# VH-VL binders against Putative inactive neutral ceramidase B (ASAH2B), part 25

Target 1, 165 residues: Putative inactive neutral ceramidase B (ASAH2B), of Homo sapiens (Human) (p0c7u1)
Amino acid sequence: MRQHRQFMDRTHYLLTFSSSETLLRLLLRIVDRAPKGRTFGDVLQPAKPEYRVGEVAEVIFVGANPKNSVQNQTHQTFLTVEKYEATSTSWQIVCNDASWETRFYWHKGLLGLSNATVEWHIPDTAQPGIYRIRYFGHNRKQDILKPAVILSFEGTSPAFEVVTI
Short names: E, the ipSAE of ESMFold2; O, the ipSAE of OpenDDE; V2, 0.75 times the mean of E and O plus 0.25 times the DockQ between their complexes.

## First folded at step 5 (VH-VL)

Design p2 (from c9 with heavy chain N52K N54S S55K, light chain R95Y N97E; framework fv_retifanlimab; at its last look DockQ between E and O 0.03; V2 from the best seeds 0.00; counts 0 for: pae E 14.8 > 2, placed apart)
Fold by OpenDDE, look of step 5:
Structure p2 (fold): chain C 165 residues (1-165), chain A 121 residues (1-121), chain B 111 residues (1-111)
Amino acid sequence: as target 1 above (165 residues)
Amino acid sequence: QVQLVQSGAEVKKPGASVKVSCKASGYTFTGYYMNWVRQAPGQGLEWIGVIKPSKGGTWLDQKFKDRVTITVDKSTSTAYMELSSLRSEDTAVYYCAREYYGSGSYYFDYWGQGTLVTVSS
Amino acid sequence: EIVLTQSPATLSLSPGERATLSCRASQSVSTSGYSYMNWFQQKPGQPPKLLIHDASNRATGVPSRFSGSGSGTDFTLTISSLEPEDFAVYFCQQYSEWPLTFGGGTKVEIK
């Protein structure tokens, strides 16, 4: 059975105000890092080429601390599931992070590294077609003798097909 | 029952190409992925790539992207793996393996009997 | 790529004994409560046979003496009581990241 994890650590709410503020400030000062040769939003694990309705599509991205996005509202959602529409030659959003069909998991690594996992629980009623998953985040950067900056980034999975059979 | 039957052993010279076939039966060919894995004599398993038979899309290990082509013939339910510019280190038993996919799980549940490819001068 | 290291390389045991095989990944192969690790058994002259998928699920027809456990980077295949037909090579395999990779294998041989 799958274990649900919070994408944001809420254990700080149980701490005293003084300790929680200190820890929060410390956490807010952490610089995000991407693996060598990679950048934020890069796909670490793409979706499989094809899914059937009722299955779960999953993509893993190079991530950054979700708390950065709380301070910067550049993006309105952490993720989108998008379907390609041939008639308009455009991608249409079918789900976001508020949808019941999606899950967002942030996995903190070492030394500022982290992954973002997006799941799409493909509903039985999903229309066959070409889909993709996108991830929207913000990374904290701080150069020597410079103020910290919050930068926005986005990742896009390779397209995958959803079929009924 | 599910069966994957591969083509016979091959002996090739360095620089040549080999094309191994894998005929599937006993299930809906387009309903599962098809993988290729090889195993050098006395060595471990090495994943080569995967194809979705329904559309022909492939994912290959970067090591093989310039030398391997994986294809399918849906009319005969047959998958193919072609390896070009053969080297002695390509000597191995090559397997096709059906991959189940569903609910986020992926595993090779059926395998071909293997095809020995020998590369020697 | 994720490197899978299996230990020991060779395990010499007698029928009836417990076998414990280890597979260590160079990075975590678990996410969202799932572990993307499979185990295979291979006998001489035969293709591999699926034993365990997703770390702990026995494949169809696999005897109950086979069990899998673990998460993150450390995984274990256990054979509670070895049968004569269990002496073979065992491989772990991850599908957490591309490319798919296998461990080097553990040979379980008769003592």
Scores: ipSAE 0.024, ipTM 0.594, lowest interface PAE 6.8, mean pLDDT 88
Fold by ESMFold2, look of step 5:
Structure p2 (fold): chain C 165 residues (1-165), chain A 121 residues (1-121), chain B 111 residues (1-111)
Amino acid sequence: as target 1 above (165 residues)
Amino acid sequence: QVQLVQSGAEVKKPGASVKVSCKASGYTFTGYYMNWVRQAPGQGLEWIGVIKPSKGGTWLDQKFKDRVTITVDKSTSTAYMELSSLRSEDTAVYYCAREYYGSGSYYFDYWGQGTLVTVSS
Amino acid sequence: EIVLTQSPATLSLSPGERATLSCRASQSVSTSGYSYMNWFQQKPGQPPKLLIHDASNRATGVPSRFSGSGSGTDFTLTISSLEPEDFAVYFCQQYSEWPLTFGGGTKVEIK
């Protein structure tokens, strides 16, 4: 809860304006939009390929207003950090948005654009291995003169490696 | 119709504990955050903390974290706030408040009626 | 934590007069044109009631005589012409970061 309430707004990927943007702005101010050519949850900035324990892994996703997740009653975690386990051939959750070592920042843009930044402050106790960061959100979509719809989405970072000193 | 109904007034001695309940109805309990706010007589409002009823995760103001426990019972749609090691300055009306979220806004849209907790020797 | 300072502590006014209530934050509660500031009205024996959200948006059912303005650290609630039911205490509240905090209140009372 603390993590999604500690937003530090940074504007990215502003819309290109057209001659009709004023009216569209009024109709869309309660909804989320993705940049042209992108979808919600797309990775805008991947993590570096490799980190040492004690460093901070950062991923930036195309985001949506985190308040949509509260209203949707299907409220889920905003993020997971997952480690690949070769023995089970699966990804295992190491921590989530309730963990003190993760940070979630929502960067509000104009006209419904936004980005989500996820940080993982890699603890000294982290095991070496292959990790990824996932983002879970909900976007608000509204057609003219119709009730808004809340849609779930997720993004997954490219994998990265954590090594020890 | 959203309703938040709180437990009745309490009179406590210093050092005791109090547990205030807040029963929610008229909405999906796990879909909204529940906050606790108190108001000492003749004073302003003081936020205590919040709980995500679905996961039970909490955030508490640091001035309360050693003495306050916020919990929920999803089966009865009831939130609880327990304050321990009571002192006379804990005398206040304690409110539960539902936190609305929509269109990038957060605000307390429904409040319980309040529970007076009096701490006296 | 963000401290909200309301002034004046008390406004003594008559029905029909304009009330101007100030709330100053110890640091900005605004980003990119969005302000994370709400206003509540509280009458004796009642819980607070939402009046304005996000600095300037009237909550449902709030009369048009109430208006909010401001950004950054300085916010104002204005009641253009006081009605008898408007004599109450008004609180500002920020949600820019945890912990959530309230102002000390401005009591609007009948002179």
Scores: ipSAE 0.000, ipTM 0.491, lowest interface PAE 14.8, mean pLDDT 81
ESMFold2 (binder alone), look of step 5: mean pLDDT 92; pTM 0.930

## First folded at step 7 (VH-VL)

Design f5 (from f2 with heavy chain G99L; framework fv_modakafusp; at its last look DockQ between E and O 0.03; V2 from the best seeds 0.00; counts 0 for: pae E 12.1 > 2, placed apart)
Fold by ESMFold2, look of step 7:
Structure f5 (fold): chain C 165 residues (1-165), chain A 118 residues (1-118), chain B 107 residues (1-107)
Amino acid sequence: as target 1 above (165 residues)
Amino acid sequence: EVQLVQSGAEVKKPGATVKISCKVSGYTFTDYYMNWVQQAPGKGLEWMGWIDPNSGGTNVAQKFQGRVTITADTSTDTAYMELSSLRSEDTAVYYCATLYDWEGFDYWGQGTTVTVSS
Amino acid sequence: DIQMTQSPSSLSASVGDRVTITCKASQSIYDYVDWYQQKPGKAPKLLIYAASSLQSGVPSRFSGSGSGTDFTFTISSLQPEDIATYYCQQYWSTPLTFGGGTKVEIK
């Protein structure tokens, strides 16, 4: 069964901005909303607890318009896949949104709501272990009678296991 | 107190047009979409369309394309739904509603009964 | 268009019974589902939003669950005032669509 998805190439188009009055006015009027009781980056659908190599891990987050992330950032990624290394007690990045085994989809809902879907197509070479998926975004907030602001946010999936069997 | 107050019941002949008003108070009219919902006697709810009062932009369900016009007047904080070429099957209660349910901003008008009979 | 298949179409239960109503969406709508109660001659009233969040002022005997395509609405202990028709509604994509409704009656 096929779901509605936006491809990465649409994200390139949506992330480019022009100084033209039209595009600036669209940016200033585009507002993001989070569901009541939730915040941007919250996990809506966690990954399964366990995957085999070759499977696709999927996490869905409360999202925001990717155009909001057009900035000079030291790290300009929408997602990371991280593996826990017990020997260093730390999470190590194994993939980001530039990796060909990851997919980032932005799905517009109604009235400023949106979801960000992150897929990790687990390569046959993946080490077994404990992993998580993180999402990095920016939301546009406009309070009544105040200028719009762009706020960064992040989400982190519950950990899941990858096995080679 | 948020209120959506609809115009009164209408009796129409087939082929006529009806225009229902929905006047809002208690919130900023342009902050939320206004939706219209049809409910035929003994039947379920059916979404007809919406308007963004701020831009005037509309979305109309395919079933009602060509017969429904949804408008908003921001000077009177009133939304309108006009249904043309009325048929007996259009006999129903019509509601205006904000339907911004995710964040709890869900308010409905009292409903307007339209009866189409010859 | 996203179809919301609601079941059962009607049910009859005793005061104090647990009542369960289901909706199935024709495609994933994540948790973008509301549940409404409608009494005869009245406008619908929102009970549950975002599949599982209780609207303010709604008694805690009402609850919702589910995500993706399968959604459940529950009345934990049916009361006489709960006689109504209940609707699920998706708001992920236009046209907004409602389930066919479930008429709940007391035996």
Scores: ipSAE 0.007, ipTM 0.526, lowest interface PAE 12.1, mean pLDDT 83
Fold by OpenDDE, look of step 7:
Structure f5 (fold): chain C 165 residues (1-165), chain A 118 residues (1-118), chain B 107 residues (1-107)
Amino acid sequence: as target 1 above (165 residues)
Amino acid sequence: EVQLVQSGAEVKKPGATVKISCKVSGYTFTDYYMNWVQQAPGKGLEWMGWIDPNSGGTNVAQKFQGRVTITADTSTDTAYMELSSLRSEDTAVYYCATLYDWEGFDYWGQGTTVTVSS
Amino acid sequence: DIQMTQSPSSLSASVGDRVTITCKASQSIYDYVDWYQQKPGKAPKLLIYAASSLQSGVPSRFSGSGSGTDFTFTISSLQPEDIATYYCQQYWSTPLTFGGGTKVEIK
């Protein structure tokens, strides 16, 4: 993909960023906005219904400036990849933003709009099953003549299937 | 100087498989996605897929699902696109292309002509 | 998939004329649009990225505008060397998709 034009910022816990991808250089402290009729964490582009191991799952969310989350760590991670476990009827976290398999990209749009893209590079060792991707962020809100506040939000993708080759 | 150098023209029979290479120089191969684009004679551009050379993760257009395999060899800074079950409509120029830097530097290979004929 | 409807498919204009090409996306893609120039036998060349950002080294007569679903590419003063086919492309989501192209000729 057009990753460097599409994404103004990239974060990964253990990866080294190029100077052009440095989080601190690209993040600006502005009021976040969501598109009309949308809210933060909404899914703008869901993952495909099915992926094979070795492919990259991608979800695009209505985002907010990641810097807000750095300053207000109510969430421990920007993202999770979760697998449904039938035995426990629950979703289990298999990856987070510190995982080698995930990528978090933030694209700054116009007038406070932004998108968050989560990629999961599905490893060959991934177990077949039903998965989902979640996004955790914080938006900066400032009403007229009021101090800015930081609000937490979350987004959850529709489920998708991972199959073996 | 950034260069994307693709392998030479190919002539194949229907049903055969072609594998095109794209060798990179001038930047860190593993830092950026490598894309493949198809262009049939006199037609427009069509994205086939991309690979993250760092992780090996791929994304392939549905049109080419099951027939296209994109790989990367980090030891030689070379990306590959393999297209199987070739048919006449696969006759086209194939490009590798990459983008790096947030200021939008875009680089293309010179293209590889693949001709499929009986 | 996101469709990029590009128009016109071809145009002929005189040197110095203002040329306008449009692309309409089937859904909102914000500013995730590139514009390319392709000359015969050559690979495409990026002219505009992020809908309105001019690629380095590209003449200022080229410009782009738009956001959401409607995008415009403009050559303010057509030059002989601008004879080419131009393409819009969205990179909002995969599959990446191109417009059908606009063949630009000079009268």
Scores: ipSAE 0.020, ipTM 0.651, lowest interface PAE 5.5, mean pLDDT 87
ESMFold2 (binder alone), look of step 7: mean pLDDT 94; pTM 0.946

Design f6 (from f2 with heavy chain D31Y G99S; framework fv_modakafusp; at its last look DockQ between E and O 0.04; V2 from the best seeds 0.00; counts 0 for: pae E 12.4 > 2, placed apart)
Fold by ESMFold2, look of step 7:
Structure f6 (fold): chain C 165 residues (1-165), chain A 118 residues (1-118), chain B 107 residues (1-107)
Amino acid sequence: as target 1 above (165 residues)
Amino acid sequence: EVQLVQSGAEVKKPGATVKISCKVSGYTFTYYYMNWVQQAPGKGLEWMGWIDPNSGGTNVAQKFQGRVTITADTSTDTAYMELSSLRSEDTAVYYCATSYDWEGFDYWGQGTTVTVSS
Amino acid sequence: DIQMTQSPSSLSASVGDRVTITCKASQSIYDYVDWYQQKPGKAPKLLIYAASSLQSGVPSRFSGSGSGTDFTFTISSLQPEDIATYYCQQYWSTPLTFGGGTKVEIK
């Protein structure tokens, strides 16, 4: 998603009539913000504890504008679905945002707030086991009287089970 | 909770002027553009213009140039749209609506019906 | 001015049907397209922005696709509460312009 025309017009405004309060107001219109008491990548809605194959697992995270990830990176995924392997005591990626069975939705709120919704349409061939969903993003941050920066963040859902019945 | 509350319905004669208010609560008024949209009976939506409440800058669609004045009062968090030299074709519902980063009109007023009749 | 040509003007479908509405821009507007739902007597409600991004609180049966000049809005399984008029809107340049609308009815 691109904001080039609007951002360029507002850049002229900032240079001509800027003050600390005016600059803060304009930056709040173009920067990411997390809800009070939360940080980017925090889980707002966990997956249900259990799913069957063919169902849709959904997790909602505190999000940030996905264009920040495009602007400042070359080899990055927005999400992974991972399965726990007790043998290796590790999480193994089973699919990512390039997979047909995953969906990524970015839902913009007011004043720089946003949510990232990750869906995993559990394929009929999925192995029973313990899974989690992870979200990878970047937020744009502007502190008072400091240059804007793009910061990476990650979110990880609580584990959930996929079963066959 | 974000609210846009518009002034009540108006009945006017041709040649008159109407001024519609849109009072905002639940967000910082100066952070978002305020848009005005016309919908004639049985017709679609038509954008009239916007104001940036922070700068006072406006953009008005050419169809309405010279007849529409869009203003904002940051002390009362209220936007205004004034339409002069009313014609029967101006009979419509008028909406105010906010936009954030040009990615959509997130919140709309309830609409104000203006009827222009002789 | 950028013209948004929306089709069809109206349609009737059964509950559960897939509904598809198209919008064509008179020039490239990249992905700067919104889709709105308007129920009778109510203000429009934003459903889709940036051509394909789902607004918060909107059911996942609504979707959008396209870039450039050709855009599609889809309801994957029509529900009774989806009876409304739907509009596309471009926000690439001023004046902002809407499509003519599509009235969706249940058979």
Scores: ipSAE 0.000, ipTM 0.492, lowest interface PAE 12.4, mean pLDDT 83
Fold by OpenDDE, look of step 7:
Structure f6 (fold): chain C 165 residues (1-165), chain A 118 residues (1-118), chain B 107 residues (1-107)
Amino acid sequence: as target 1 above (165 residues)
Amino acid sequence: EVQLVQSGAEVKKPGATVKISCKVSGYTFTYYYMNWVQQAPGKGLEWMGWIDPNSGGTNVAQKFQGRVTITADTSTDTAYMELSSLRSEDTAVYYCATSYDWEGFDYWGQGTTVTVSS
Amino acid sequence: DIQMTQSPSSLSASVGDRVTITCKASQSIYDYVDWYQQKPGKAPKLLIYAASSLQSGVPSRFSGSGSGTDFTFTISSLQPEDIATYYCQQYWSTPLTFGGGTKVEIK
């Protein structure tokens, strides 16, 4: 997987905590949680229905701590950009987290909640068509008095169209 | 049925300390953070802090740091909020509140009125 | 700290009217916003969570929308029992912060 330095930088910038909050984090077990009625990988903010080449497509998912995926490599990438191919009636991967065109940001919220933001900087050479963004992660589950369990999950955005200028 | 039952009204002198309780029933006390919220007469809601009854970890708003102590007794399913060095502006209704599934304060105590007057 | 700027501070409307309250966050908080109703002498009551999710048991005339920084709470048809003060709250980061409240009265 690609080293997400920009992800780490944004995380530290966004996570402004008081000293008391920092202490609390040290005292709390690290458990990922999804919002009520939602699950990991759910789309919180879909991409726009249509983009032009040169624009940036963005999707926000219910996330989990990326570090869970470091030791549990069920997935080889945090994200994919996929294009629908009518001839094969299948989705083809055009980008992943190692691509220069993609960005992955993780935003940590309260009580184990977090969001994963995927950006696709649509190149000028991108072929018009129907695309989607997928997110792959792992969540840490630890019930009281139970060992921690790492579970894999995936999210898929609604499809969006890319058009030429 | 989930219930949060708080202790009764308090009247204190400036400089005194007040400790109010919030007894929980209807759910596992240690599962969710217990929050405290202040509301001065005719004013809005202000978050004071929370405790994780499971770990004992607390987070107190900067405004109240040094004066507020939040504790939890898991043997009695009771959370406490202690406010020291009371001043007139501490006159308010204090609520305990907890969330279910970590979003929103689903359950509230009935509130405890604290009056600080000389 | 994240500031929640709520408007208006008060409003008066007729029964059956559509009521709209707005809350603006000082920074993006995605959809980590709750809306509460507080009647005089009572504790607040959760109506909307996650910006747009209706709490169990809450009438469908209540709704919420928005993401990022701008949020809206709506009563589609104001009822007499809706007389209360309403508050938005963010729970993206500590300290948890509330809007200033909106007092809703009936003409």
Scores: ipSAE 0.000, ipTM 0.588, lowest interface PAE 10.4, mean pLDDT 86
ESMFold2 (binder alone), look of step 7: mean pLDDT 92; pTM 0.944

Design f7 (from f2 with heavy chain N35H N54Y Q62E; framework fv_modakafusp; at its last look DockQ between E and O 0.02; V2 from the best seeds 0.00; counts 0 for: pae E 10.4 > 2, grease 19.7 > 18.9, placed apart)
Fold by ESMFold2, look of step 7:
Structure f7 (fold): chain C 165 residues (1-165), chain A 118 residues (1-118), chain B 107 residues (1-107)
Amino acid sequence: as target 1 above (165 residues)
Amino acid sequence: EVQLVQSGAEVKKPGATVKISCKVSGYTFTDYYMHWVQQAPGKGLEWMGWIDPYSGGTNVAEKFQGRVTITADTSTDTAYMELSSLRSEDTAVYYCATGYDWEGFDYWGQGTTVTVSS
Amino acid sequence: DIQMTQSPSSLSASVGDRVTITCKASQSIYDYVDWYQQKPGKAPKLLIYAASSLQSGVPSRFSGSGSGTDFTFTISSLQPEDIATYYCQQYWSTPLTFGGGTKVEIK
């Protein structure tokens, strides 16, 4: 997917290490972390309660390295924009990360922390209604002396309204 | 149980060098980044830099680049901060602090007062 | 570099008053903010991490809130032992930066 290929995280090559303990500790430093008291996919900044068509809706989630989704061999989308259909009491996907009107940015922080920013550039043709933004990711976790594990997670924004101009 | 014990106060002349030690105990020295923080008299806190004792990698704030050397000795579980070309503005208390996790600096040394005077 | 603009620089309040201190970051730092208390002659002490999480052993009268660029630290009922200088600090990116501090005094 086009937008998720704009990574800012530089990979470090594994170097030959002098001891197994040293190698293991270096490998533990390549994992994703969530802030204490939060989990991956938690909303850090919700969308505004209301937008007009032509505006940009933005949500920020606790993120993880997007490479984990590629390495997991799942072809999941990174994000969806969904509209609530009251008649069917269900959410319908109106666009995803492959859509030209969405943007996905991964922002690497310190010590394995990261955030995912999702923007929806609301087209003039958007139907008025109740919308939400969802984020799908995978975090890399490694406990000491165990193989690394890739874990899936989801985040869902609070609902927001889109109105016509 | 966790202790960060810094070396004692120092009085220096302008142009000299000071090297402050920070000896840790009660945790695995290589698991936590070690940070150095300057506090001039009556002023706020200013981050100087960090070292990852595991890799030896450092990051030094631009204000101090060229004058500050941060090192670690894993055989003695001791971090060092060396400040060269001392000026009167370097009169301050210097702290070591742990900040490996996003939880912030849970453990601080007692501080080392450096006085630079003619 | 990320600037942390802390206000006020100082304040005086009575025992029992509610005290509010703010920090504004020059760019979004999400919730990667710590708050420290420093009593005269002592090393700083961590009170709040991740903008709003109370550090273990810290009295519940201390709290924090905010995300993005605007952060607030509150003492719900000021006590005599709370005379100190308070600092915010961002840890989203290097260089790590502190706010200018807020000196809190009892009237």
Scores: ipSAE 0.007, ipTM 0.541, lowest interface PAE 10.4, mean pLDDT 83
Fold by OpenDDE, look of step 7:
Structure f7 (fold): chain C 165 residues (1-165), chain A 118 residues (1-118), chain B 107 residues (1-107)
Amino acid sequence: as target 1 above (165 residues)
Amino acid sequence: EVQLVQSGAEVKKPGATVKISCKVSGYTFTDYYMHWVQQAPGKGLEWMGWIDPYSGGTNVAEKFQGRVTITADTSTDTAYMELSSLRSEDTAVYYCATGYDWEGFDYWGQGTTVTVSS
Amino acid sequence: DIQMTQSPSSLSASVGDRVTITCKASQSIYDYVDWYQQKPGKAPKLLIYAASSLQSGVPSRFSGSGSGTDFTFTISSLQPEDIATYYCQQYWSTPLTFGGGTKVEIK
């Protein structure tokens, strides 16, 4: 029979917090933050320009706490792998965060900073072409004297090529 | 046993909108893409678009862009195809079909006949 | 768009005959082709996937071959229950496209 996609939860929460940060969060509700000059969804580390099937494509994004996305149904996945279709001049989703080929890692930093790492383990059966990786998240924002709000964001990697061996 | 059960036949006036459903059972709804295919009377098959029920991602053929909306309700394991601004040439049988990503169609619904007439 | 040119549009053969249907793609699509059977008043049914792989539960008299641009679907020994219209379909790129179909009848 044709091989069909089987979904697994590959969202990994890697916490690299210090005791001091934990105590601070207990005292203060720390919102998600992006590095200076960056915004949520920005690419910190792009994929290589070219991959062969069987290799692992990796992109690192400015992230936000995945819990925000769980409570908000704006996006149903943390990530997509998309292939460009020249005929329709559009990007088509080939994988999401539950695909066997993908991995999602959230790395918690200090004072609301975090990174999201997306891996695509390119299958041997992957079609040659132009691909990109997208990240979907929600950040918690807190303005002075205002209730916290949850905002959606998205990131898109530069395109990269997948070639056969 | 995998089953795709579509809603009943529809008769519409030109300019109207039709929304047909496809309820699945026998498999995890979010594991497969859901495609829609049109077949005019006595004619061949034409792909309309797909949705990934898990991600919510969609792709609609250019011919139907602006008139077709594909949605999925994971709480009821039901996919929908809405076609607006109906015209006589939209008279056809519409099929839902599941497959692996954008690949072929492993399972098909029984089809829904839509008749557009003044 | 990728065009799938299917031939012939119709054929009539006797029970036990070998039936061959061809499909030509407008560009190379490797083996990303399915073959479907559609009986009157019924939904299509997948018979062959990936150009040459037989779908589970499908009789072995059905087969497919080809790669690149030229594909062939074969019924080694036509049976009365095989009366149907057959379609090739490519899924190399969107939009997904079907051949025009081949109506198979029994003499």
Scores: ipSAE 0.034, ipTM 0.557, lowest interface PAE 4.3, mean pLDDT 88
ESMFold2 (binder alone), look of step 7: mean pLDDT 93; pTM 0.947

